# VHH binders against o28486: the designs that were tried, part 22

Target 1, 243 residues: o28486
Amino acid sequence: MIGIIGGTHILEIKVLKDVEETRIETPYGTAEIDVGRVDGIDVAIIQRHGKRKDKPPHRINHAANFYALKSLGVKYVIGMGSVGALREEYSLPSLIIPHDYIDFFSGVTIYNDSLVHVTPGFDEYLREVLVEVARKISSFPVIDKGVYFQTRGPRLETKAEIAMIKSFADCVGMTAGSEATIARELGLSYAIVCTMDNYAHGIKNQSIDYREIVEKAKENARECLKIVEEAVKKVWEEKIQRT

## First folded at step 6 (VHH)

Design p16 (framework vhh_etentamig_d1)
Fold by ESMFold2-Fast, scan of step 6:
Structure p16 (fold): chain B 243 residues (1-243), chain A 121 residues (1-121)
Amino acid sequence: as target 1 above (243 residues)
Amino acid sequence: EVQLLESGGGLVQPGGSLRLSCAASGFTFSDYAMSWVRQAPGKGPEWVSGISGSGGDTYYADSVKGRFTISRDNSKNTLYLQMNSLRAEDTAVYYCARGPYQFWSGTFDYRGQGTLVTVSS
């Protein structure tokens, strides 16, 4: 079983068959998971914002979500998300597959009362799978590495915040650093493919409109879905079918 | 051996139209996304448009959106770019490429020899 975690449009996966909605109780809360099949491969899918769209980025229960995936026997989790571009030379739309992240604000951990040090990062095997797939089937440009800067949200960043962040990162989002941290703590392999749907505040001379960002993310989400669907098949063949 | 061969470039007046073609061989054409990229004199490459293997998904750079149309005929292993309402700024060598532009590697899997489009009165 391969895990998939995405935003609102993850549920538009057309090739998903035999879907069963499940709710899994964890020590960290309840997770909503759809279990189904992609091309005969068992997958567990999480819409990170909740089915009612009631979990903004700062209220996503990352520990419950990833613990629930682990409880289903998932080892590999493929994420998808929408990010703002921090470099004006990036063309939009495009995909970015980050190799590292900066997360100073979320403070997420499954360790409530113990001191446990994990080495953070994205899983390099999954990242390489996503890059290889994107290089073949992506309909728009691919940024094959980058640093993801996580902000807390739900507000968008100020121009001053972006002016600072762009010196250290390539894209900005609100979720992938938290997901990578919790996945590592639980012993899960995680990587993410992101659409760059807009330039972050102040990168280009234009006003930021939240509704416009949401509309562009919806238009571009299909590219991430195609990449994720193909990556699931490759991971299953290489790591699960032959375990 | 993978080969991509562009044709259809030439001199055209502002406001005119051209249709570029790219003949592909040496691989299963329908398995790959395809791109058009251009390079103006003295400038770096600029991604113009991309199309999915099935042809069902198309995307465009803002500079060409509404004026250019990318399409493909998988039975003929051919990629097309219909260019309408051409402007002087569209003057460039146009390259057919297999797959998307890859930013940090600075390359495509494969790129053709290019075809020159000159928009001038």
Scores: ipSAE 0.588, ipTM 0.834, lowest interface PAE 1.8, mean pLDDT 87

Design p17 (framework vhh_etentamig_d1)
Fold by ESMFold2-Fast, scan of step 6:
Structure p17 (fold): chain B 243 residues (1-243), chain A 121 residues (1-121)
Amino acid sequence: as target 1 above (243 residues)
Amino acid sequence: EVQLLESGGGLVQPGGSLRLSCAASGFTFSDYAMSWVRQAPGKGPEWVSGISGSGGDTYYADSVKGRFTISRDNSKNTLYLQMNSLRAEDTAVYYCARGPYVFWSGTFDYRGQGTLVTVSS
């Protein structure tokens, strides 16, 4: 079973069959998971914002979501998301597959009263799978590495905030750092493919309209879905179907 | 071996049209996304357009959106770029490429030799 975690459009995976909606109780809360198949491969899918789209970035229960995936026997989790570009040289639309992240603000952990240290990061095997697939089938440009800066949200960043972070990061988002941290704490392999749907505030001297960002993310999400679908098959063949 | 061969470039007046073709061989054409990229004299490469392996999804740079149309014929292993309302700024060598533009390398998986498009009187 391979795990998939995405935003609003994750449930529009066209090749997904035999879908069963499941609720899993964890020590950290309840997770909503859809279990199904992609080309006969068992997958567990989480819509990170909730099926009713009622969990904004700062209220996502990352610990419940990833614990539930682990409880189903998931070892590999492929993420998808939407980010703002921090470099005006990047063409939009494009995909970025970050190799590292900066998260000073979320403070997420599954360890309430225990001192446990993990070495953070994205899983390099999954990241390489995503890059290889994207280089073959992506219909728009690929940024094959970069640093993801996580902000808390739900507000967008100010021009001053973007001016500060663009010196040490390539894209900005609200979720992937939290997901990577929790995944590592639970012993899960996690990497993410992101659409860059807009330039962050002040990068291109363009006005920021949240509604435009949402519409562009919707248009571009299907490109990530194609990458995720092919990555699932590759991970299955290389890591799970070993006899 | 992988081969990509562009054709259809030439001299055209502003407001005119050209259709570029790219003949592909040495790989399963329908398995790959394809791109057009251009390079003006003394400048780096600029991504122009991309198309999915099935042809169902197409994307364009803002500079050409509404004027250029990318298409493919998988039965003939051929990629096309229909260019309308050409401007002097469109003057460049146009390259056919297998896969998307990859930002940090500044390259594609494979690209052809290019075809020159000159827009002037």
Scores: ipSAE 0.662, ipTM 0.862, lowest interface PAE 1.2, mean pLDDT 87

Design p2 (framework vhh_etentamig_d1)
Fold by ESMFold2-Fast, scan of step 6:
Structure p2 (fold): chain B 243 residues (1-243), chain A 121 residues (1-121)
Amino acid sequence: as target 1 above (243 residues)
Amino acid sequence: EVQLLESGGGLVQPGGSLRLSCAASGFTFSDYAMSWVRQAPGKGPEWVSGISGSGGDTYYADSVKGRFTISRDNSKNTLYLQMNSLRAEDTAVYYCAREPYDFWSGTFDYRGQGTLVTVSS
């Protein structure tokens, strides 16, 4: 079983068959998961914002979501998300598959009373799968590495905040660093493919329009979905089928 | 209870101007971004303009840029839309709306009853 985690558009996967909507109680809270099949492959899908769209970025229960995936036997989790570009030279729309992240603000962990050190990061195998698939089938330019800077949200960043972070990161978002951290703590492999839907505040000397960002993210979501669909097949062939 | 009441609509000739108002009550107005949305007969809703809670940042649909101006008076809990150089295609019911907007569902947190703007000779 392969895990998929995305935003609102993840629920629009048309090739998902034999769907069972389920709620899984975890020590960290309840997770809503759709279990089904993509091209005969068992998948578990999470809409990170909740099926009622009632969990903004700062209220997402990352521990419950990833614990629930683990409880279903998931080892590999493929993420998708929307990010702001921090470099003027990036063409939009485009895809970025980050190789590292900076997350100083979320403070997420499943360890409340124990001193457990994990080495953080994205899973390099999954990242390479996403890069290979994206290069073969993407209609958008593919940026095959970068540093993801996580902000807490839900507000957009100020121009001053973007001026600071663009010196050491390539894209900005609100979720992937938390997801990578919790996945690593639970022993799950996680990587993400992101659409760069807008330039972050102040990068192009233009005012930022959050509704334009949302509209572009919806239009661009299909590009990520086809990458995720093909990545699921590749992971199944290389890691699950051959066992 | 949250309430949004629009006013200022009416019949205007092409090239004319109208100013819409939205009186807000039941919440701390300055804490929320606000938008104007319009719906023409037989069409879906179209986002027109938005303004941040402080009024420092404004945003416009390409179809109205340079012609419409959004503003707010937080001391009066009132949102405004100044519409200039009106065209027949601006004919619609105009709604005041409170952010957030869920684009995938096409709905705002709260929306008023609307005010009709008709642009014709």
Scores: ipSAE 0.000, ipTM 0.148, lowest interface PAE 15.8, mean pLDDT 84

Design p3 (framework vhh_etentamig_d1)
Fold by ESMFold2-Fast, scan of step 6:
Structure p3 (fold): chain B 243 residues (1-243), chain A 121 residues (1-121)
Amino acid sequence: as target 1 above (243 residues)
Amino acid sequence: EVQLLESGGGLVQPGGSLRLSCAASGFTFSDYAMSWVRQAPGKGPEWVSGISGSGGDTYYADSVKGRFTISRDNSKNTLYLQMNSLRAEDTAVYYCARSPYDFWSGTFDYRGQGTLVTVSS
C-alpha cells in the first residue's frame, strides 16, 4: 500500500477505483483516509485539508494523518501540493520537486512527552522517482531541486516576509516541511511534487484575481496527479511487488 | 534517432499571424509532452507554451496567453503554434522541444533547429 497526500483537487480528479472512505482514530486524533486502487495498486489517500475542505493549513493534523498511514502498513508516501514561486525567472506554471526545506515555525512533532532527535529531509529514493517521472511526462518546465520554505498560514506572506525568504529558498508553501518532519519521525519515506501556481507576494508587481488563481491551480493539479499516478506504479514495481 | 524539424517562420507585420509547425520522428510522439521555446536576440531561452501527450492540457507563458494557441496532431506526429496579434517583442528563433525544460541545465531532451520569426514593419 502506497500513501498519497494532496490538497483540495486530489479527490475532485477521479483516478481511484474501488474507493472505501474510512476514519482512523490515532493517539494524535482522527484521520480521514480513502483506500482504493490506482491501476490495480492499493493506495491510501489523504486530502490534507479534510474531505469538506474544513482544515486550513494551520489546522492540519499531520501527526494523525501520517500515523494513520503507518497503521495501514504504508511505508512510502507521495505528496502533491501548490507553492508560490520565489524566483521571477521561473516560468509559470511549472513543477518543482524540492530536495530540502526550511521550517522554523510549524513546531510539529509526534513526541509530545519525550525527547527524540531525527535528521529531517525528503526521501532521496522517492524524490528521484518523482524527478524521473516528471521529466518523462510533464507538460511544463520541471525544476528538479529546490529549497521549500514553510510558513504557518493561513494568511499569505507579506512583501517583507517574501523579501527575506527569497534569499534562502526557491518556493514557499504551508505543508511539506511539516509532512516531511512527521514522516521522518514515524519512519516513513516522503517526498513531494509541487506545482508553482503563482509568484509569491512582491516577486512581480501584479494584481491577480483570486478566482483565476483557483482555476489555474485546478488545471495545474492535474499535471501533478498524472506524475503521482506514474510514481505510484514505479514504487510498487521496485519496492513493494518484489517483496 | 529522434528528430524535430520546425517550419513556418518568416517576416510578418505587427498585428499579423503565423502558424509554426514541428514535424517529429524517431519516437512515439503521443507519449511525450511537447513545448515551444523561443530565444530573442541577446536573451536567454524563454518557455512559451506546453501541451500534454494527449493534447488535453495546454499551458502558456503569461507573455503569450490569449494570443498564441498550441496544438498537436498525433496522427501526423506534428506540433503547432498558432501565433496571433504578433508584436515586435515576439521576434525570436522558435524551437520545438520535447518536454520538459530543465531549469538548472537549461536544456531539453531534444530540441529542433529552430525557425526564425521576425515581427517588423
Scores: ipSAE 0.094, ipTM 0.583, lowest interface PAE 6.7, mean pLDDT 85

Design p4 (framework vhh_etentamig_d1)
Fold by ESMFold2-Fast, scan of step 6:
Structure p4 (fold): chain B 243 residues (1-243), chain A 121 residues (1-121)
Amino acid sequence: as target 1 above (243 residues)
Amino acid sequence: EVQLLESGGGLVQPGGSLRLSCAASGFTFSDYAMSWVRQAPGKGPEWVSGISGSGGDTYYADSVKGRFTISRDNSKNTLYLQMNSLRAEDTAVYYCARAPYDFWSGTFDYRGQGTLVTVSS
């Protein structure tokens, strides 16, 4: 079973056959998961914001979501997300597959009262699968590495905040650093493919409109999902099918 | 051997139209997404438009959205770019590319030799 964790538009694109909607109770809370098949492969999908989109970025229960995936036997989790571009020279739309992240603010951990240190990062194997697939089938540009800067949200960043972080990172979002940290703590392999749907505040001289960002993300989500579906097949063939 | 050959460039007046073509050979054309990329004088390459292998999905840079149309004919192994409402800023060498532009490496899987489009009165 391979896990997929997506954002705002994942459930509008019905990819699962024989889907069962489930709720899994974990030590960290309840997770909502759709379980089914993609091209004959067992897949579990989580909409990180909840099925009713009622969990803004700062209220996502990352521990419950990833623990639930682990409880279903998932080892590999592929993330999808929408991010703001921090470089004016990036083309939009495009895909970015970050190789590292900066997350100073979330403080997420499953270890409330114990001293446990994990080495953070995205899973290198899974990230390389996403890069290889994206380079073959993507209909828009691929940025095969970058640093993801995580902010808390749900507000968008100010121009001053973006002016600061663009010196250290390539894209900005509100979720992937938390997901990578929790996945690592739980022993899960995690990487993410992101659509760059907008320039972050102040990168271009155009106004930022949240509704326009959401509409662009919806248009671009199909392309991102195409990459994820092909990556699922590749991971299944290389790591799961023969074990 | 993968080969891409662009044609259709030339001099056009502002507000005019031009249709670019790219003949592809040496690979199964319908299995690959294709892109148009341009490079204006003194500037780096800019991705313009992309199309899925089936032709079912098309994407455009904001600078050309609503003015340019990408299409393909898989039976003829040919990619097209219909350019309408041309502006001086569209002056560039236009390249046909297999697979998306890789920003960090500054390269494509494969790219043609380009065709020059000049928009001037």
Scores: ipSAE 0.200, ipTM 0.642, lowest interface PAE 5.6, mean pLDDT 86

Design p5 (framework vhh_etentamig_d1)
Fold by ESMFold2-Fast, scan of step 6:
Structure p5 (fold): chain B 243 residues (1-243), chain A 121 residues (1-121)
Amino acid sequence: as target 1 above (243 residues)
Amino acid sequence: EVQLLESGGGLVQPGGSLRLSCAASGFTFSDYAMSWVRQAPGKGPEWVSGISGSGGDTYYADSVKGRFTISRDNSKNTLYLQMNSLRAEDTAVYYCARGPFDFWSGTFDYRGQGTLVTVSS
């Protein structure tokens, strides 16, 4: 079983069959998971914002989500998300598959009162699978590495915040650093493919309209979905079917 | 083994139209996304358009959206770029590429020799 975690548009996976909606109680809270099959391969899918879309970025229960995936026997989790571009050289739309992250603000951990140190990062095997697939089938330009800067949200960043962040990172979002941290703490392999749907505040001399960002994210989500679907097949063949 | 051969470039006046073609061989054409990328004199490469393996999804750079149309004929292993309302700024060598543009290398998996499009009065 391979895990998939995404935002609002993850549930538009049209090749998903035999869907069962489940709720899994965890020590950290309840997670809502759809279990089904992609090309005969068992997958567990989480909409990170909740099925009612009632969990803004700062209220996502990352511990419950990833613990629930682990409880279903998932070892590999493929994420998808929408990010703001921090480099004016990047054309939009495009895909970025980050190799590292900066997360100073979320403070996420499954360890509430114990001292446990994990080595953070994205899973390099999954990242390379996503890169290989994207380089073959992506209709968008691909940025095959970069640093993801996580902010807490839900507000968008100020121009001053982006001016600071762009010196250290390639894209900005509100979720992938938290997901990578919790996945690592639970012993899960995680990587993410992101659509770059807008330039972050102040990167281009243009006003930021959140409604336009949402609209572009929706138009562009199909590219991430195609990459995720093909990555699932490749991971299953290489790590699950023959292992 | 993998070959991409562009054709259809030439001199055209502002406001005119051209249709570029790219003949592909040496791989299963329908398995790959395809791209058009251009390079103007003295500038770096710029992504123009991309199309999915099935042809069902097409995307464009803002500079060409509404003026250019990418398409493909998988039965003929051919990629097309219909260019309308051409501007002087569209003057460039146009390259057919297998797969998407990679920003870090500024290159592609495979690209053709290019075809020159000159837009001038």
Scores: ipSAE 0.594, ipTM 0.827, lowest interface PAE 1.7, mean pLDDT 87

Design p6 (framework vhh_etentamig_d1)
Fold by ESMFold2-Fast, scan of step 6:
Structure p6 (fold): chain B 243 residues (1-243), chain A 121 residues (1-121)
Amino acid sequence: as target 1 above (243 residues)
Amino acid sequence: EVQLLESGGGLVQPGGSLRLSCAASGFTFSDYAMSWVRQAPGKGPEWVSGISGSGGDTYYADSVKGRFTISRDNSKNTLYLQMNSLRAEDTAVYYCARGPWDFWSGTFDYRGQGTLVTVSS
């Protein structure tokens, strides 16, 4: 079973056959998971904001989500998300597959009262799978590495915050650093493919109608999901189907 | 052997139109996304447009949105770029490429020889 964790639009795109909606109780809370198949491959999908979209970025229960995936036998988790571009040189839309992250503010951990040190990071095997797939089938440019800067949200960043962040990161979001940290603590392999839907505050003056932005975000999410679906097949073939 | 061959470039007046074609061979065309990229005199390459293997998804750089249309005919292994309302700044060598632009390498998996488009009065 391979895990997928996505944002706002993941449940609007129906990728699973024989879907079962499941709730799993964990020591960290209850997680809602859809279990089904993609081309005969067992897949578990989580909408990180909850099925009712009632968990904004700062209230996502990362520990419950990833523990629930682990309890289903998942070892490989592929994330997808939306980020703001921190370089004006990046073409939009594009995909970025970060190789590292900066998360000074979330403070997430499953270790409430224990001193346990994990070495954080994205899983390089999954990241390479995502890069290889994206380089073949992506309809827009691919940025095959970069540093993801995580903010807490839900407010957007100020121009001053972005001016500081852009000197040492490539994209900004609210979730992937937390997901990577919790996945590593639980012994799960995790990497993410992100759509760059907009330039972060103050990078460029954007005079785009909000409705156009929403339409582009939906289309970009679909493109990202195509990459994830193909990556699932590749991971299954290379790591799960073999013996 | 992967081959991409562009055609359709030429001299055109501002406000005019051109249609570029790219004949692909040596691979299963429908399995790959395809891109158009251009390089203006004295400048680096710029991604122009991309299209999915099925042709169902298309994307454009802001500089060409509303003016250019990318399309493909998988039965003929051919990629197209319809360019309308051409401007002097569209003057460039246009390249057909297999797959998306890779930002850090500054290149594509495979790229053709290019076709020159000159927009001048």
Scores: ipSAE 0.521, ipTM 0.804, lowest interface PAE 2.1, mean pLDDT 86

Design p7 (framework vhh_etentamig_d1)
Fold by ESMFold2-Fast, scan of step 6:
Structure p7 (fold): chain B 243 residues (1-243), chain A 121 residues (1-121)
Amino acid sequence: as target 1 above (243 residues)
Amino acid sequence: EVQLLESGGGLVQPGGSLRLSCAASGFTFSDYAMSWVRQAPGKGPEWVSGISGSGGDTYYADSVKGRFTISRDNSKNTLYLQMNSLRAEDTAVYYCARGPRDFWSGTFDYRGQGTLVTVSS
């Protein structure tokens, strides 16, 4: 079983069959997971913002979500998300597959009463799978590495905030750093493919319009879905089927 | 050996139209997304448009949306770019490229030799 975590439109994967809603109790809370198949491959899917869109980024229960995936036997989790571009040189729309992240604000951890140090990061194998697939099939330009800066949300960043972080990062979002941290703590392999749907506030002297960002993200989500579909097949062939 | 061969460039007046073609060989054309990228005199390269392997999904840079149309014919291993309402700033060498590409990603797959489009009276 391969895990997939993304936004509301993730259930629109064209080849997804036999979708069944499952609710899993964890030590960290309840997670809602849809179990289905992509070309005969068992997948467990999480809509990170909730089925009712009731989990804004600062309220997502990352520990419950990833623990539930682990309880289903998932080892590999593929994420998809939407980010703002921090470099005016980047072509939009495009994809970025980050290799590292900065997360000073979330403070997420599954360790309440014990001192455990994990080496943070995205899974190198999954990241390479996403890069290889994207380079072949993506209709967008692909940026094959970058530093993801995580903000807390749900508000968009100010121009001053973007002016500060653009010297240290390549894209900005609200979820992937938390997901990577919790996945690593639980012993799960995690990487993410992101659409760059807009330039972050002040990057290109364009007015930032939330409605426009949402519309572009919806148009662009199809590209991430195609890449996730193919990445699932590749991971299954290389790591799951052979075990 | 992967080969991409562009054609169709030339001199055109502002407001005019031009159709570029790219003949591909040496790989299974329908398995790959294809792109058009351009480089104007004195400027860096710019991604213009991309199309999925099936042709079902197309995307455009904001600078060309509504004016340019990308298409492909998988039976002929050929990629096309229909350019309408041409402007002086569209003057560039246009390259056909295999797969998605951003010149700033640092990873080059294949691109052709280019075809020059000059928009001038």
Scores: ipSAE 0.362, ipTM 0.714, lowest interface PAE 3.6, mean pLDDT 85

Design p8 (framework vhh_etentamig_d1)
Fold by ESMFold2-Fast, scan of step 6:
Structure p8 (fold): chain B 243 residues (1-243), chain A 121 residues (1-121)
Amino acid sequence: as target 1 above (243 residues)
Amino acid sequence: EVQLLESGGGLVQPGGSLRLSCAASGFTFSDYAMSWVRQAPGKGPEWVSGISGSGGDTYYADSVKGRFTISRDNSKNTLYLQMNSLRAEDTAVYYCARGPLDFWSGTFDYRGQGTLVTVSS
């Protein structure tokens, strides 16, 4: 079983069959997971904001979500998300598959009263799968490395905040650092493919139109969906079917 | 067809109040979290406030906390924003949006046309 975690548009996977909505109780809370098949491959899908879209980024229960995936026998989790671009030389829309992250704000951990050290990061095998698939089938430019800067949200960053973080990172978002940390603590492999739909505040000397941003994010999410679908097949063939 | 239609904007003096409304149609309103987002002239969009589907949980940007109140009437499929103690910096187009409160994560899947609020003496 391969795990998939995404935002609003994850539920638009058209090739998903035999869908069963499952509620799993974990030590950290309950998680809602859709279990189904993509091209005969068992998958577990999480909409990170909840079925009712009632969990803003700072309230997502990352521990419950990833623990539930682990309880279903998932070892590999593929994420998708939307990020703001921090480099004006990036062409938009484009894809970025980050290799590292900076997260000073979330403080997420499954360890409440224990001192346990994990080596943080994205899974390099899954990153390589996502990069290879994206380069073969993407209609967007593919940026195959980058540092993801996680903010707490839910507010957008100010121009001053972006001016600071662009010196240290390539894209900005509110979820992937937390997901990577919790996945590593639970012993799960995790990587993410991100759409860069818009420049973060102040990167371009242009007015940002909220209506245009929402419409572009929706349109561009489908690019990630086709990559996730193909990556699931490749991971199953290389790591699950043959083992 | 999902539709969101804002109303209630206008010209108001500093210290005044306005109540914005958003009429929703084409979906089960009570199943979705809703947000207000604003865009001031020459500036980027700013998330203002959000409310859970049941109305039990509310969230506010620091810039408006204590002055604005978000609410909803699920029987009327309507979202509200009560704005008190208005300041010149609150001048913006206000948008009603469906989805979680994270703009950049691609979680707003529908938005309205916006309503203009001008705070000026």
Scores: ipSAE 0.010, ipTM 0.450, lowest interface PAE 9.8, mean pLDDT 84

Design p9 (framework vhh_etentamig_d1)
Fold by ESMFold2-Fast, scan of step 6:
Structure p9 (fold): chain B 243 residues (1-243), chain A 121 residues (1-121)
Amino acid sequence: as target 1 above (243 residues)
Amino acid sequence: EVQLLESGGGLVQPGGSLRLSCAASGFTFSDYAMSWVRQAPGKGPEWVSGISGSGGDTYYADSVKGRFTISRDNSKNTLYLQMNSLRAEDTAVYYCARGPHDFWSGTFDYRGQGTLVTVSS
């Protein structure tokens, strides 16, 4: 079983079949998971903002979500997300598959009552699978590495915040750092493919419109969906078929 | 051998039109996304348009959106770029490329020899 985590459009994967809604109790709370199949491969899917879109980025229960995936036997989790571009030279739309992240704001951990240190990061095998697939089938440009800067959200960043962040990072988002941290703490492999749908505040001399960002993310989500579909097949063939 | 052969470039006046073609061979054409990328004199490569293997999804850089149209004919293994309302800033060598553009390295899986488009009065 391979895990997939993304927005509501994740359920629009063209080959997704036999979808069943499931609720899983965890020590950290209840997670809502859709179990289904992609080309005969069992997948467990989480809509990170909730089925009712009732979980803004700062309220997502990452511990419950990833623990529930682990309880279903998931080892590999593929993320999808939307990010803001921090470099003027990037054309939009494009994909970025980050190799590292900066997360000073979320403070997420499953270790509430004990001192445990993990080495954070995205899973490099899973990241390389996403890069290889994207380089073949993506209809828009692919950036095969970058630093993801996580902000708390849900507000967009100020121009001053972006002016600081762009010195250290390549894209900005609100979820992937938290997901990578919790995945690592639970022993799960996680990487993400992100659409760059907008320039972050102040990168271009333009006004920022949240509604426009959301609509562009929806339109561009199909590129991530097809990459996730192919990545699921590749991971299953290389790592899961024998276990 | 993977081979991409562009044609259709030339000198055109501002406001004019050109249609570029790219004949592909040596791979299963329909399995790959295809791109048009351009490089103006003294500049780095700029992605202008991309199309999915099926032709069902097309995307454009803001600089060409509404003026250029990408298309493909998988039965003929051919990629097209219809360029309308051409501007002096569109002057560049245009490359047919297999797969997407990589901004970080400026690389492509495979690209053709390029065809020069000059927009001048």
Scores: ipSAE 0.575, ipTM 0.815, lowest interface PAE 1.9, mean pLDDT 87

